# Designs tried in a protein design chat: VH-VL binders against Flagellar basal-body rod protein FlgF (flgF). Part 46

Target 1, 245 residues: Flagellar basal-body rod protein FlgF (flgF), of Caulobacter vibrioides (q06171)
Amino acid sequence: MDNALYVGLSRQMTLRRELDIVANNIANANTTGFKVEDLMVRTEQAKPAKTLDGSSPVKFVMDTGVARNFTQGPMTKTGGDYDLAINGMGFFKVQANGGERYTRDGRFTTNPEGILVTQAGAPVLDDGGGQITIDPRLGPVTVGKDGIVSQGAIRVGRIGLVRPDDLSTFAKDGDNLYRNTTNTAPQPVTDAQIHQGMLEASNVQPVIEITKLIEIQRAYESVAKMMDNTAELSRSAVERLGKIN
Key: E = the ipSAE of ESMFold2; O = the ipSAE of OpenDDE; V2 = 0.75 times the mean of E and O plus 0.25 times the DockQ between their complexes.

## First folded at step 18 (VH-VL; framework fv_latikafusp)

Design K144 (from K140 with heavy chain S55G; at its last read DockQ between E and O 0.95; V2 from the best seeds 0.81)
Fold by OpenDDE, last read:
Structure K144 (fold): chain C 245 residues (1-245), chain A 122 residues (1-122), chain B 108 residues (1-108)
Amino acid sequence: as target 1 above (245 residues)
Amino acid sequence: EVQLVESGGSVVRPGGSLRLSCAASGFTFDEYGMSWVRQVPGKGLEWVSGINWRGGDTRYADAVKGRFTISRDSAKNSLYLQMNSLRAEDTALYYCAKDSYGDWRYGAFDIWGQGTLVTVSS
Amino acid sequence: SYELTQPPSVSVSPGQTARITCSGDALPDQYAYWYQQKPGQAPVLVISEDSKRPSGIPERFSGSSSGTMATLTISGAQVEDEADYYCYSTDSRGDYVVFGGGTKLTVL
């Protein structure tokens, strides 16, 4: 296989993946707590196969993974008693998918048992890993900036707010959840605050993502054209050789 | 008693510098964002600068960007505003204000000082 | 730049209801706060988060928000309520905060 075609194909694959990521960003631009993702790429030089005309170094673009940008999303008011937003670097603890998971999506509610849960029904965990139970008889819920949950004068719990030592260790686990991929537990956060009656919006910037999308598409088309031209040249060369023999 | 006390206001010439101070008492200073708000006599309130509870996030109104610097000292429970390259339009009563949260953008200014007067005049 | 717009003045008779409006594009997404300022005094918070009344503020003060408009309502206005009132909010991106131009409330 021609080196140029191989390089082109590799580039196209990377670009396709990038397109998927950008498309996902755009799709989730209005998803509470969603964090924008970027494809990490690197360029590597490789020696081409020996040809009669000499060798020129070729450059390959390789996918090195997906980076999540955990920068603070804008805070939006909702007035909801169970809506919580984190201001700072931290995550809510939830019980989901058979274990402890983490989220920035503070759209919470109570289930019929009075347990604080996510929209999907996953229990929101307190700082000790336990569930938080709300008793409607005790009155409305107040959540302090420190995460303390109260009903009237009664403390009913504290929202578990944690952060891993390395954010790159959090893997996406669907439904706006993250999973810790290490054996080290995330630590309690002391430099973030919780805002009741607010939600954190996505940190996606739609205009930027659309611009990226256009650029990626243009690049993809350019590579496609290059590959077509290379293929045509090869075909022509073969035809010429066939006529000589 | 929860209170804020501003100081440092004086008369300065255009192009001069001045440092305002705000002494906080009666609350846990390091848990709250702080702001400077100024008011020209007979005019409205104007937000000048804000600093979050950890001091790592500072922001400024466009009118003072590049000239003013907000800072805080937790050990002294004090807020500061370094004002450089002062202009006549900077003449105002400067209030120190405490936010109800660590981020001044998303809380209320629930405590105000009495203000310190800055006059920039030739 | 983000701006909050208030009427420059509102006049009411004692016992009447005063309504001071504040309009801003970010108000659908951001809370409005209201401050009262009497002559020669520092501002005082009278309404927080659109409609919350701080302790010590008379019950005749109330706040509401709908769409791009926040409203401070003083039911049964008293002579002592004569003051300047300022609305306050954060811009949509959370970059900075802004005060309205202020409203002079006259109770005559």
Scores: ipSAE 0.878, ipTM 0.951, lowest interface PAE 0.5, mean pLDDT 93
Fold by ESMFold2, fold request of step 20:
Structure K144 (fold): chain C 245 residues (1-245), chain A 122 residues (1-122), chain B 108 residues (1-108)
Amino acid sequence: as target 1 above (245 residues)
Amino acid sequence: EVQLVESGGSVVRPGGSLRLSCAASGFTFDEYGMSWVRQVPGKGLEWVSGINWRGGDTRYADAVKGRFTISRDSAKNSLYLQMNSLRAEDTALYYCAKDSYGDWRYGAFDIWGQGTLVTVSS
Amino acid sequence: SYELTQPPSVSVSPGQTARITCSGDALPDQYAYWYQQKPGQAPVLVISEDSKRPSGIPERFSGSSSGTMATLTISGAQVEDEADYYCYSTDSRGDYVVFGGGTKLTVL
């Protein structure tokens, strides 16, 4: 009985974390390049505890992280010369947070020095790891499907796309960025193309997330009812003992 | 110059099969998505099928799904359409078209062939 | 499924401005493309990405998109502009590509 209540509380903690993830997905349904998240869960068996009345080993459900679905989001037009979308598996490389970071968010602009930057001011890196500088006197910027940046006939540079061997090595780093969690550099991409004047929408599907929300709420209520039933059984047992004496 | 040349159009009986070919020249074939677009004489354009530049992503209009198969051969710079279980309503001029990007979904068809006529008649 | 709606015909006199419309619910989120097809010929792209004119297309051709409607405009239409015109686009999720039904432009 006591184990059932502890298992119930552990389940509620996991359900609350699932709810937080689903709520975050819904909140980012309109966030450029956002990739929907799901809870990774591993069960760890607790060691037996010694108490004055014995040992009561309890299994807890504990998470070890989140899983992220990198499926291509829909691409939508914007008409902006500095809006870029990636069609295929690949990431823009930027200089942020003391190192190289990676993003699917192609909302770029120029800073006062003419450097191509993200919304947060992080320089977008070319295929050689250098910054890309736009000269306002050379006219409108054109970005080809191969990432070549030009102004008229003048080649300014090439936006390089990269990807890791294993997408699970990219972890969220804030500001819609990912960091590489390994020492192995991501490799240049040969199977993706850049579309100027478009942005990749979030791959969140709101109906699916709302369905998850409803199912989590029902699971939470089911655990709460189980805990109420065990409390009522304990009260009933105490009342039966009281009626006997 | 940049050119797409379709071939293989013929008269065929209902239920028959036919394979269309499209030879590409003057551009790097493996950088672009390709599509087949058909037109019944005197009527409008209808997208039939598309294939991405790597060949792994294909799509079909509902009217031809399960009967037609699109493929490409990078060594021959060629696009193919295998048409099975042909019906009278498949009678049309079939164009080969090059997408401006590697994915047939988001770009324009910037280069077209002159078409090859398929007639399905008993 | 997704459709692009065009008027079946438009008539203008030489030198007048022709406007051909294309309506579709996904056009706020997706580029429209315009093709010209003369009798017995393959289609030719005349407007890309709502408003861009490909090389070799006369300056009298222009395009715009607002809300759910894209418009091909031919300023000072010539008799050689007489043709069928098709709009082309994809749905909001990129699942389907479609041509409009076509508009016959007559320049009398």
Scores: ipSAE 0.660, ipTM 0.835, lowest interface PAE 1.6, mean pLDDT 87
ESMFold2, look of step 18: ipSAE 0.635; ipTM 0.836
ESMFold2 (binder alone), look of step 18: mean pLDDT 91; pTM 0.915
OpenDDE, look of step 18: ipSAE 0.863; ipTM 0.941
ESMFold2, look of step 19: ipSAE 0.640; ipTM 0.831
ESMFold2 (binder alone), look of step 19: mean pLDDT 91; pTM 0.914
OpenDDE, look of step 19: ipSAE 0.849; ipTM 0.931
ESMFold2, fold request of step 20: ipSAE 0.644, 0.580; ipTM 0.827, 0.787
ESMFold2 (binder alone), fold request of step 20: mean pLDDT 92, 91, 92; pTM 0.920, 0.918, 0.918
OpenDDE, fold request of step 20: ipSAE 0.875, 0.873, 0.876; ipTM 0.951, 0.950, 0.952
ESMFold2, last read: ipSAE 0.565, 0.652, 0.642; ipTM 0.773, 0.832, 0.832
ESMFold2 (binder alone), last read: mean pLDDT 92, 92, 92; pTM 0.918, 0.917, 0.921
OpenDDE, last read: ipSAE 0.876, 0.877; ipTM 0.952, 0.951

Design K145 (from K140 with heavy chain N52S T58I; at its last fold request DockQ between E and O 0.80; V2 from the best seeds 0.78)
Fold by ESMFold2, fold request of step 20:
Structure K145 (fold): chain C 245 residues (1-245), chain A 122 residues (1-122), chain B 108 residues (1-108)
Amino acid sequence: as target 1 above (245 residues)
Amino acid sequence: EVQLVESGGSVVRPGGSLRLSCAASGFTFDEYGMSWVRQVPGKGLEWVSGISWRSGDIRYADAVKGRFTISRDSAKNSLYLQMNSLRAEDTALYYCAKDSYGDWRYGAFDIWGQGTLVTVSS
Amino acid sequence: SYELTQPPSVSVSPGQTARITCSGDALPDQYAYWYQQKPGQAPVLVISEDSKRPSGIPERFSGSSSGTMATLTISGAQVEDEADYYCYSTDSRGDYVVFGGGTKLTVL
């Protein structure tokens, strides 16, 4: 009885975490550059147990966290001169939260000083780590597939795309930004391209997420009913014991 | 001068094979998407296959999947289309086209070749 | 299977405005491109990204896109504009590309 209730509570805790993740995915189905998340159950690479004939020691660390799918979302047109999409495996660099941060969200604008910034006001960094300044009197901005920013014949700068060796080292840092969780700097990218006038949509598939939500809700209800039945059986057993003469 | 020159079109029998070539010049060949587009004489344009910059992605129209293979040879600045199991429906003028971007999905075909005629008949 | 629908033909007199339409369900999310093809010649790009005119294309050519319809407009059509016109775009997921069926423009 105690074991059944413990299993039910453990299952409900996992289901609540899954529900929160799925709800967040659905809420971000229209968020530029959003990467869909799943609950991760991590198992360290298992090594065979030692035997008389020799094998390596077994180490396990079992944890749960959020896994993020960085598959490219669809690119859709906007016509905006400051809307940029990355085609390929790369990230924009921005200056935020006291350091370099990274994003797939290419919704940019200029601040009053003419600096190219994110929607939250973080400067977009060029390939040398500097800011990109646009003079509105020099005409429209063009951004080439190589990231070169120009106004007419004047080269203003080059947007620096970067990529980590391992995408799992990037963690969510708010405002649709990622932080590097290691001391190893992300490397410059030459195998991704920028497209001005487009944005990368979320890679969330809403029908799939809603189906997951329904399944999680049904599983949660099933566990709740099992726990209620266990509590009712215990109450009935106590009542029967109290009625024995 | 940017140009594309197709070659290799000929008359072949149904079930036969043919390889088309497209020689590119005047641009950085590997940095752009390339496509084959065909046109039945007197009819409209049909996209056949595309290869993205640096050969990173390849796609085929449903009508040719499993029978045609697109490739590029960067050393020769050449695009190829290997056509196997040819059918009468494959009879068309085949154009080589350069994309203005890194792949055919997000750019325009800004440079076209003259086309090479493939005729599939008994 | 995604398709772009164009009228088979459009006729105008010299100096009049020709409008060639292209309908497709993915056009709200994807750019349209327009190609002109004269007999015996390869296609030529006349409008890029819905409305951008490539260098060397006369100012009388313009383009727009609204909802599921893209439009090529030739203001003050000339007899030399007589050609087949194709729209081109991608499907809703951006996986495949298609040409419209083509529109023959006649300038009498």
Scores: ipSAE 0.682, ipTM 0.838, lowest interface PAE 1.3, mean pLDDT 86
Fold by OpenDDE, fold request of step 20:
Structure K145 (fold): chain C 245 residues (1-245), chain A 122 residues (1-122), chain B 108 residues (1-108)
Amino acid sequence: as target 1 above (245 residues)
Amino acid sequence: EVQLVESGGSVVRPGGSLRLSCAASGFTFDEYGMSWVRQVPGKGLEWVSGISWRSGDIRYADAVKGRFTISRDSAKNSLYLQMNSLRAEDTALYYCAKDSYGDWRYGAFDIWGQGTLVTVSS
Amino acid sequence: SYELTQPPSVSVSPGQTARITCSGDALPDQYAYWYQQKPGQAPVLVISEDSKRPSGIPERFSGSSSGTMATLTISGAQVEDEADYYCYSTDSRGDYVVFGGGTKLTVL
């Protein structure tokens, strides 16, 4: 296989993955707490593939993983007593999938037992790792900027807000959850605040993502065309050689 | 007592510079966002600049971008506004305001100073 | 540019209910805040987060929000309520904040 074709195929695979990521970003532009993702790529300059037609060299691009941008999303009011938004770098603690998980999605509610849970039913954990129980008889819930949960004059708990030492150690675990991939526990956060009655919107910028999408598509088409041309030239060369013999 | 006290307002010529100060007392300064709001006498309120707690997330109104600089000093419980390249249109009473949260965008200005007057005239 | 629109003036008799409206495209997504300003004084927060009344504010002050409209209501307006009222909110993306143009409330 011609080196140019190999490089082209590799690039197409990377572009396809980029496309999927961007498409997912766009699809989740309105998902609470969603964080935009980007494919990390590395270009190897040492292996330029020259096209047989003398056109622009195609560089080998290697996929090095997915980067998640944890920048703050805009906060939107909901007026919901159990809707919480984090302003700053931190995550809510939840009990899900057999262990502690983390989320920026502050759409919470109470289950029939009065336990504070996510929309999926996962218990929201306090700073000590325990569940937070709400007693409707005590009145409406107030959540302070420091995460303290109160009903009237009674403190019923404190929302667990934590942050890993390295954000790259958080892996996506479905349903807008993150899993810690290390043995080091995330630490309590003191430099973030909680806003009751608000939710954090995704930090996706649709216009930027659409622009990326278009660029990716153009690149894909360009590579495809190059590959076709290269293949055709190779075929023609072989045919010509055959006619001479 | 929770209080904000502005200072530094004076008469300056167009193109001149001025630094406003706001001294905060009676609350934990570093836990709250701060803003400058100005008002032309007899006119409405205009947001000028905001700075979140711990000096993060600084933003400016378009009218002052590139000319004004907001900053804070935790040790002195003070907010500042460095105003450069002043214009006649910058003439106003300048208020410092405390946000109810650490982010100046998502809370209420629950405490205001009495303002300091800036006059830009030839 | 994001703008909040208020009527320039509202007049009521003492004891009547005054309603001051604030219109803005981002209000469905952002809280409205209301400030009272009397002549020669700094603004005072009278309503927070659409409808929350701060401590020290008379009960006759209330706020509501629906769609692109926020409303400050003063039930049983008093002569001392004569002032300028400003609504305040953040744009949908949180890029900037704006005040309304202000409403002069006259109580006569």
Scores: ipSAE 0.867, ipTM 0.945, lowest interface PAE 0.5, mean pLDDT 93
ESMFold2, look of step 18: ipSAE 0.631; ipTM 0.826
ESMFold2 (binder alone), look of step 18: mean pLDDT 90; pTM 0.904
OpenDDE, look of step 18: ipSAE 0.835; ipTM 0.925
ESMFold2, look of step 19: ipSAE 0.646; ipTM 0.827
ESMFold2 (binder alone), look of step 19: mean pLDDT 90; pTM 0.904
OpenDDE, look of step 19: ipSAE 0.842; ipTM 0.928
ESMFold2, fold request of step 20: ipSAE 0.525, 0.666; ipTM 0.773, 0.826
ESMFold2 (binder alone), fold request of step 20: mean pLDDT 90, 91, 90; pTM 0.899, 0.909, 0.901
OpenDDE, fold request of step 20: ipSAE 0.862, 0.866; ipTM 0.944, 0.945

Design K146 (from K140 with light chain G94S; at its last look DockQ between E and O 0.53; V2 from the best seeds 0.00; counts 0 for: pae E 2.1 > 2)
Fold by ESMFold2, look of step 18:
Structure K146 (fold): chain C 245 residues (1-245), chain A 122 residues (1-122), chain B 108 residues (1-108)
Amino acid sequence: as target 1 above (245 residues)
Amino acid sequence: EVQLVESGGSVVRPGGSLRLSCAASGFTFDEYGMSWVRQVPGKGLEWVSGINWRSGDTRYADAVKGRFTISRDSAKNSLYLQMNSLRAEDTALYYCAKDSYGDWRYGAFDIWGQGTLVTVSS
Amino acid sequence: SYELTQPPSVSVSPGQTARITCSGDALPDQYAYWYQQKPGQAPVLVISEDSKRPSGIPERFSGSSSGTMATLTISGAQVEDEADYYCYSTDSRSDYVVFGGGTKLTVL
């Protein structure tokens, strides 16, 4: 039936989008600070519509978007002086792509000018939106759990953590960064702590994502076989009608 | 000076209950994780339970899960361990320990109390 | 359940180097900590975050970690270093923490 085939094609398109999301999660299972994504799918209960072969309810599946789970990933040691992890809610601020961007990825380094930067070279911002400059001649850098950056007795600055009122306002901006999609500035947070010498791992659980991948493939194959069987039944009926004539 | 003082250790019959207390002084209590660590006389150290600086994140060793409850009171700078359904194997010296970080999972126990002895016997 | 394995005892002569090992599968990803405990006393932190020596700890104490093994080293061990030593770390999921079984250091 044409109705059944359109429902099957719609289902396959939703499954392909879900597959893309799961594949992206797997690709980022080892990406520092990555937050797992999920497809929010809703099933719309349509009023019964008669098919060409009779009366059958038709259920449509609609894609409502991508949800992101900001649950804390595990923190792991590195021993690096410029590796920082956030325990609790909050994001580092960086200057990238013509504005403020936000990240859970605490892999930092210094550029030749001594400015604290991300791996891509974006300056890490202090609590006032300024750059943080480190002088290697002043000894090793220390970052306290409150974000205060010091070299010996000299306070260099303070890494400020921010959070939006609603996490859904943060959208991916590439390079493991988020941008604020609203005009409301994210607020400082004080209920999180920073740990120098550690990094936050991705919160992706690869075994779970691979299991989802297998389930999606099986659902896709099931829909494909259903559509093939429907086409075979239609072809057989046409052949029998043709033999009568 | 930074101090942790445990109290409440006693002799209790199996199946009984006991509440341990730990009074903290000399540091900002709300910035650090806290744990209970026990030691059977003549044996090694065993982590029992921990609580984060936020007080809403607690964990328990499998041997005590469902029987023990950790809590803290920031107004009194105090840590507590409610011990229910006590067993003979819970007999130990119970230490209160301060973590160097807000979360016991990512820091060291840099300050310890003297311990309070719990004996569970028939 | 996650475990940290230590030798039950280590013996050295005064002035020699003592090495106490701690094995655990999560140690590549998690810091190890070392505690000294003398009879009748609470434990004392002697090494933090694999290799950092807290203030007040003698320079003869050092630590390292490589692969699944952390090592406490006491260079020029003294009779007063005779104690039980425990390693401590978290599991790979950062849900639970454990102590090693302890190592009795004898300095004669």
Scores: ipSAE 0.692, ipTM 0.850, lowest interface PAE 1.5, mean pLDDT 86
Fold by OpenDDE, look of step 19:
Structure K146 (fold): chain C 245 residues (1-245), chain A 122 residues (1-122), chain B 108 residues (1-108)
Amino acid sequence: as target 1 above (245 residues)
Amino acid sequence: EVQLVESGGSVVRPGGSLRLSCAASGFTFDEYGMSWVRQVPGKGLEWVSGINWRSGDTRYADAVKGRFTISRDSAKNSLYLQMNSLRAEDTALYYCAKDSYGDWRYGAFDIWGQGTLVTVSS
Amino acid sequence: SYELTQPPSVSVSPGQTARITCSGDALPDQYAYWYQQKPGQAPVLVISEDSKRPSGIPERFSGSSSGTMATLTISGAQVEDEADYYCYSTDSRSDYVVFGGGTKLTVL
């Protein structure tokens, strides 16, 4: 009986973790550049070969028991001059939290000094690790698919687009950022393209997440019921023994 | 000069097969998505198929799914359309089109060939 | 299936402004593109990303998009602008490109 309760509790804990992950996915379904996460247990149980649209294989990266799906999110137009979307595997480089960080969130702007920054104010870094300064006097900004930032005929920089050798080495660092957990620097990306005036939406599929949520809740209830039954049996057994003695 | 040149169009019977080719020149072929677009004479444009540069991912219009296969050969800077089980409704001028990006879903077809005529007739 | 709807024809006098509309449910989220096709010729891109004019395209050509409608505007239409015009955009459901039915512009 004790073992049954322990197993039940363990299962409940796992289910709770899954619930939190799914809830977080749902909460971030509209977060630019967000990548859907799954608990390892679920990932092993449900490993689709391809995304729903069949465009690419599903890629899961395991991180501390959590699998992060880095599949391409849909890109939507915004018309914003500083909005950038990555088509392919890569990350924007930014300077945040005391070091180089990475993001798929291409909502950028310029600060009063003309520096290209994230919405949070973190400088977007060029391929050399430097800041990108926009001079409003030079005219509107154009970002090519190769990341080249131009104002008119003047090249003002190149968006730093990088990818680690192993995506699992990227850990979440809050505010839609990733940090490199290794001493090996991510490498420049040459097989991804940048789309100016677009943003990458999250790759969360709300319907799927809701379905998962329901399943998790049902499982949780089932385990709870099992535990209650076990407890009742134990209580009854004790009572019966008490009556016999 | 940037150009696309289609070839392979001919007259075939229903149920027949045909392979179209598109030779690309004047640009870095491997960096761009490619598509086939067809047009019935006197009618509108119809997207047929696209292929991604990076992933090689392909998509097809519903009308040709399961029958047509788009492919590319980087070494030859060529795009292909294998057409099987051809139907009368497949009769059209087939254009090869270059996307402005590596993904057919995004960007514009900024370069077009002159087309190759496919006629499916009994 | 996703469709882009265009008027079948638009007529203008030389020097007048022609407006060709394109309606589609996905247009709020995806760019519209416009092509010009003259008889016996391949299509030519005239507007990209709703409102961007490619090099070589006359300034009289402009594009706009609002909600589910994209518009190609030809200010001061000329006889040489007589052609078929097609809009296209991405079908977000099927992940492929969709062309409008085309609009025949007559300049007379």
Scores: ipSAE 0.852, ipTM 0.935, lowest interface PAE 0.6, mean pLDDT 92
ESMFold2 (binder alone), look of step 18: mean pLDDT 90; pTM 0.918
OpenDDE, look of step 18: ipSAE 0.823; ipTM 0.922
ESMFold2, look of step 19: ipSAE 0.581; ipTM 0.796
ESMFold2 (binder alone), look of step 19: mean pLDDT 88; pTM 0.901

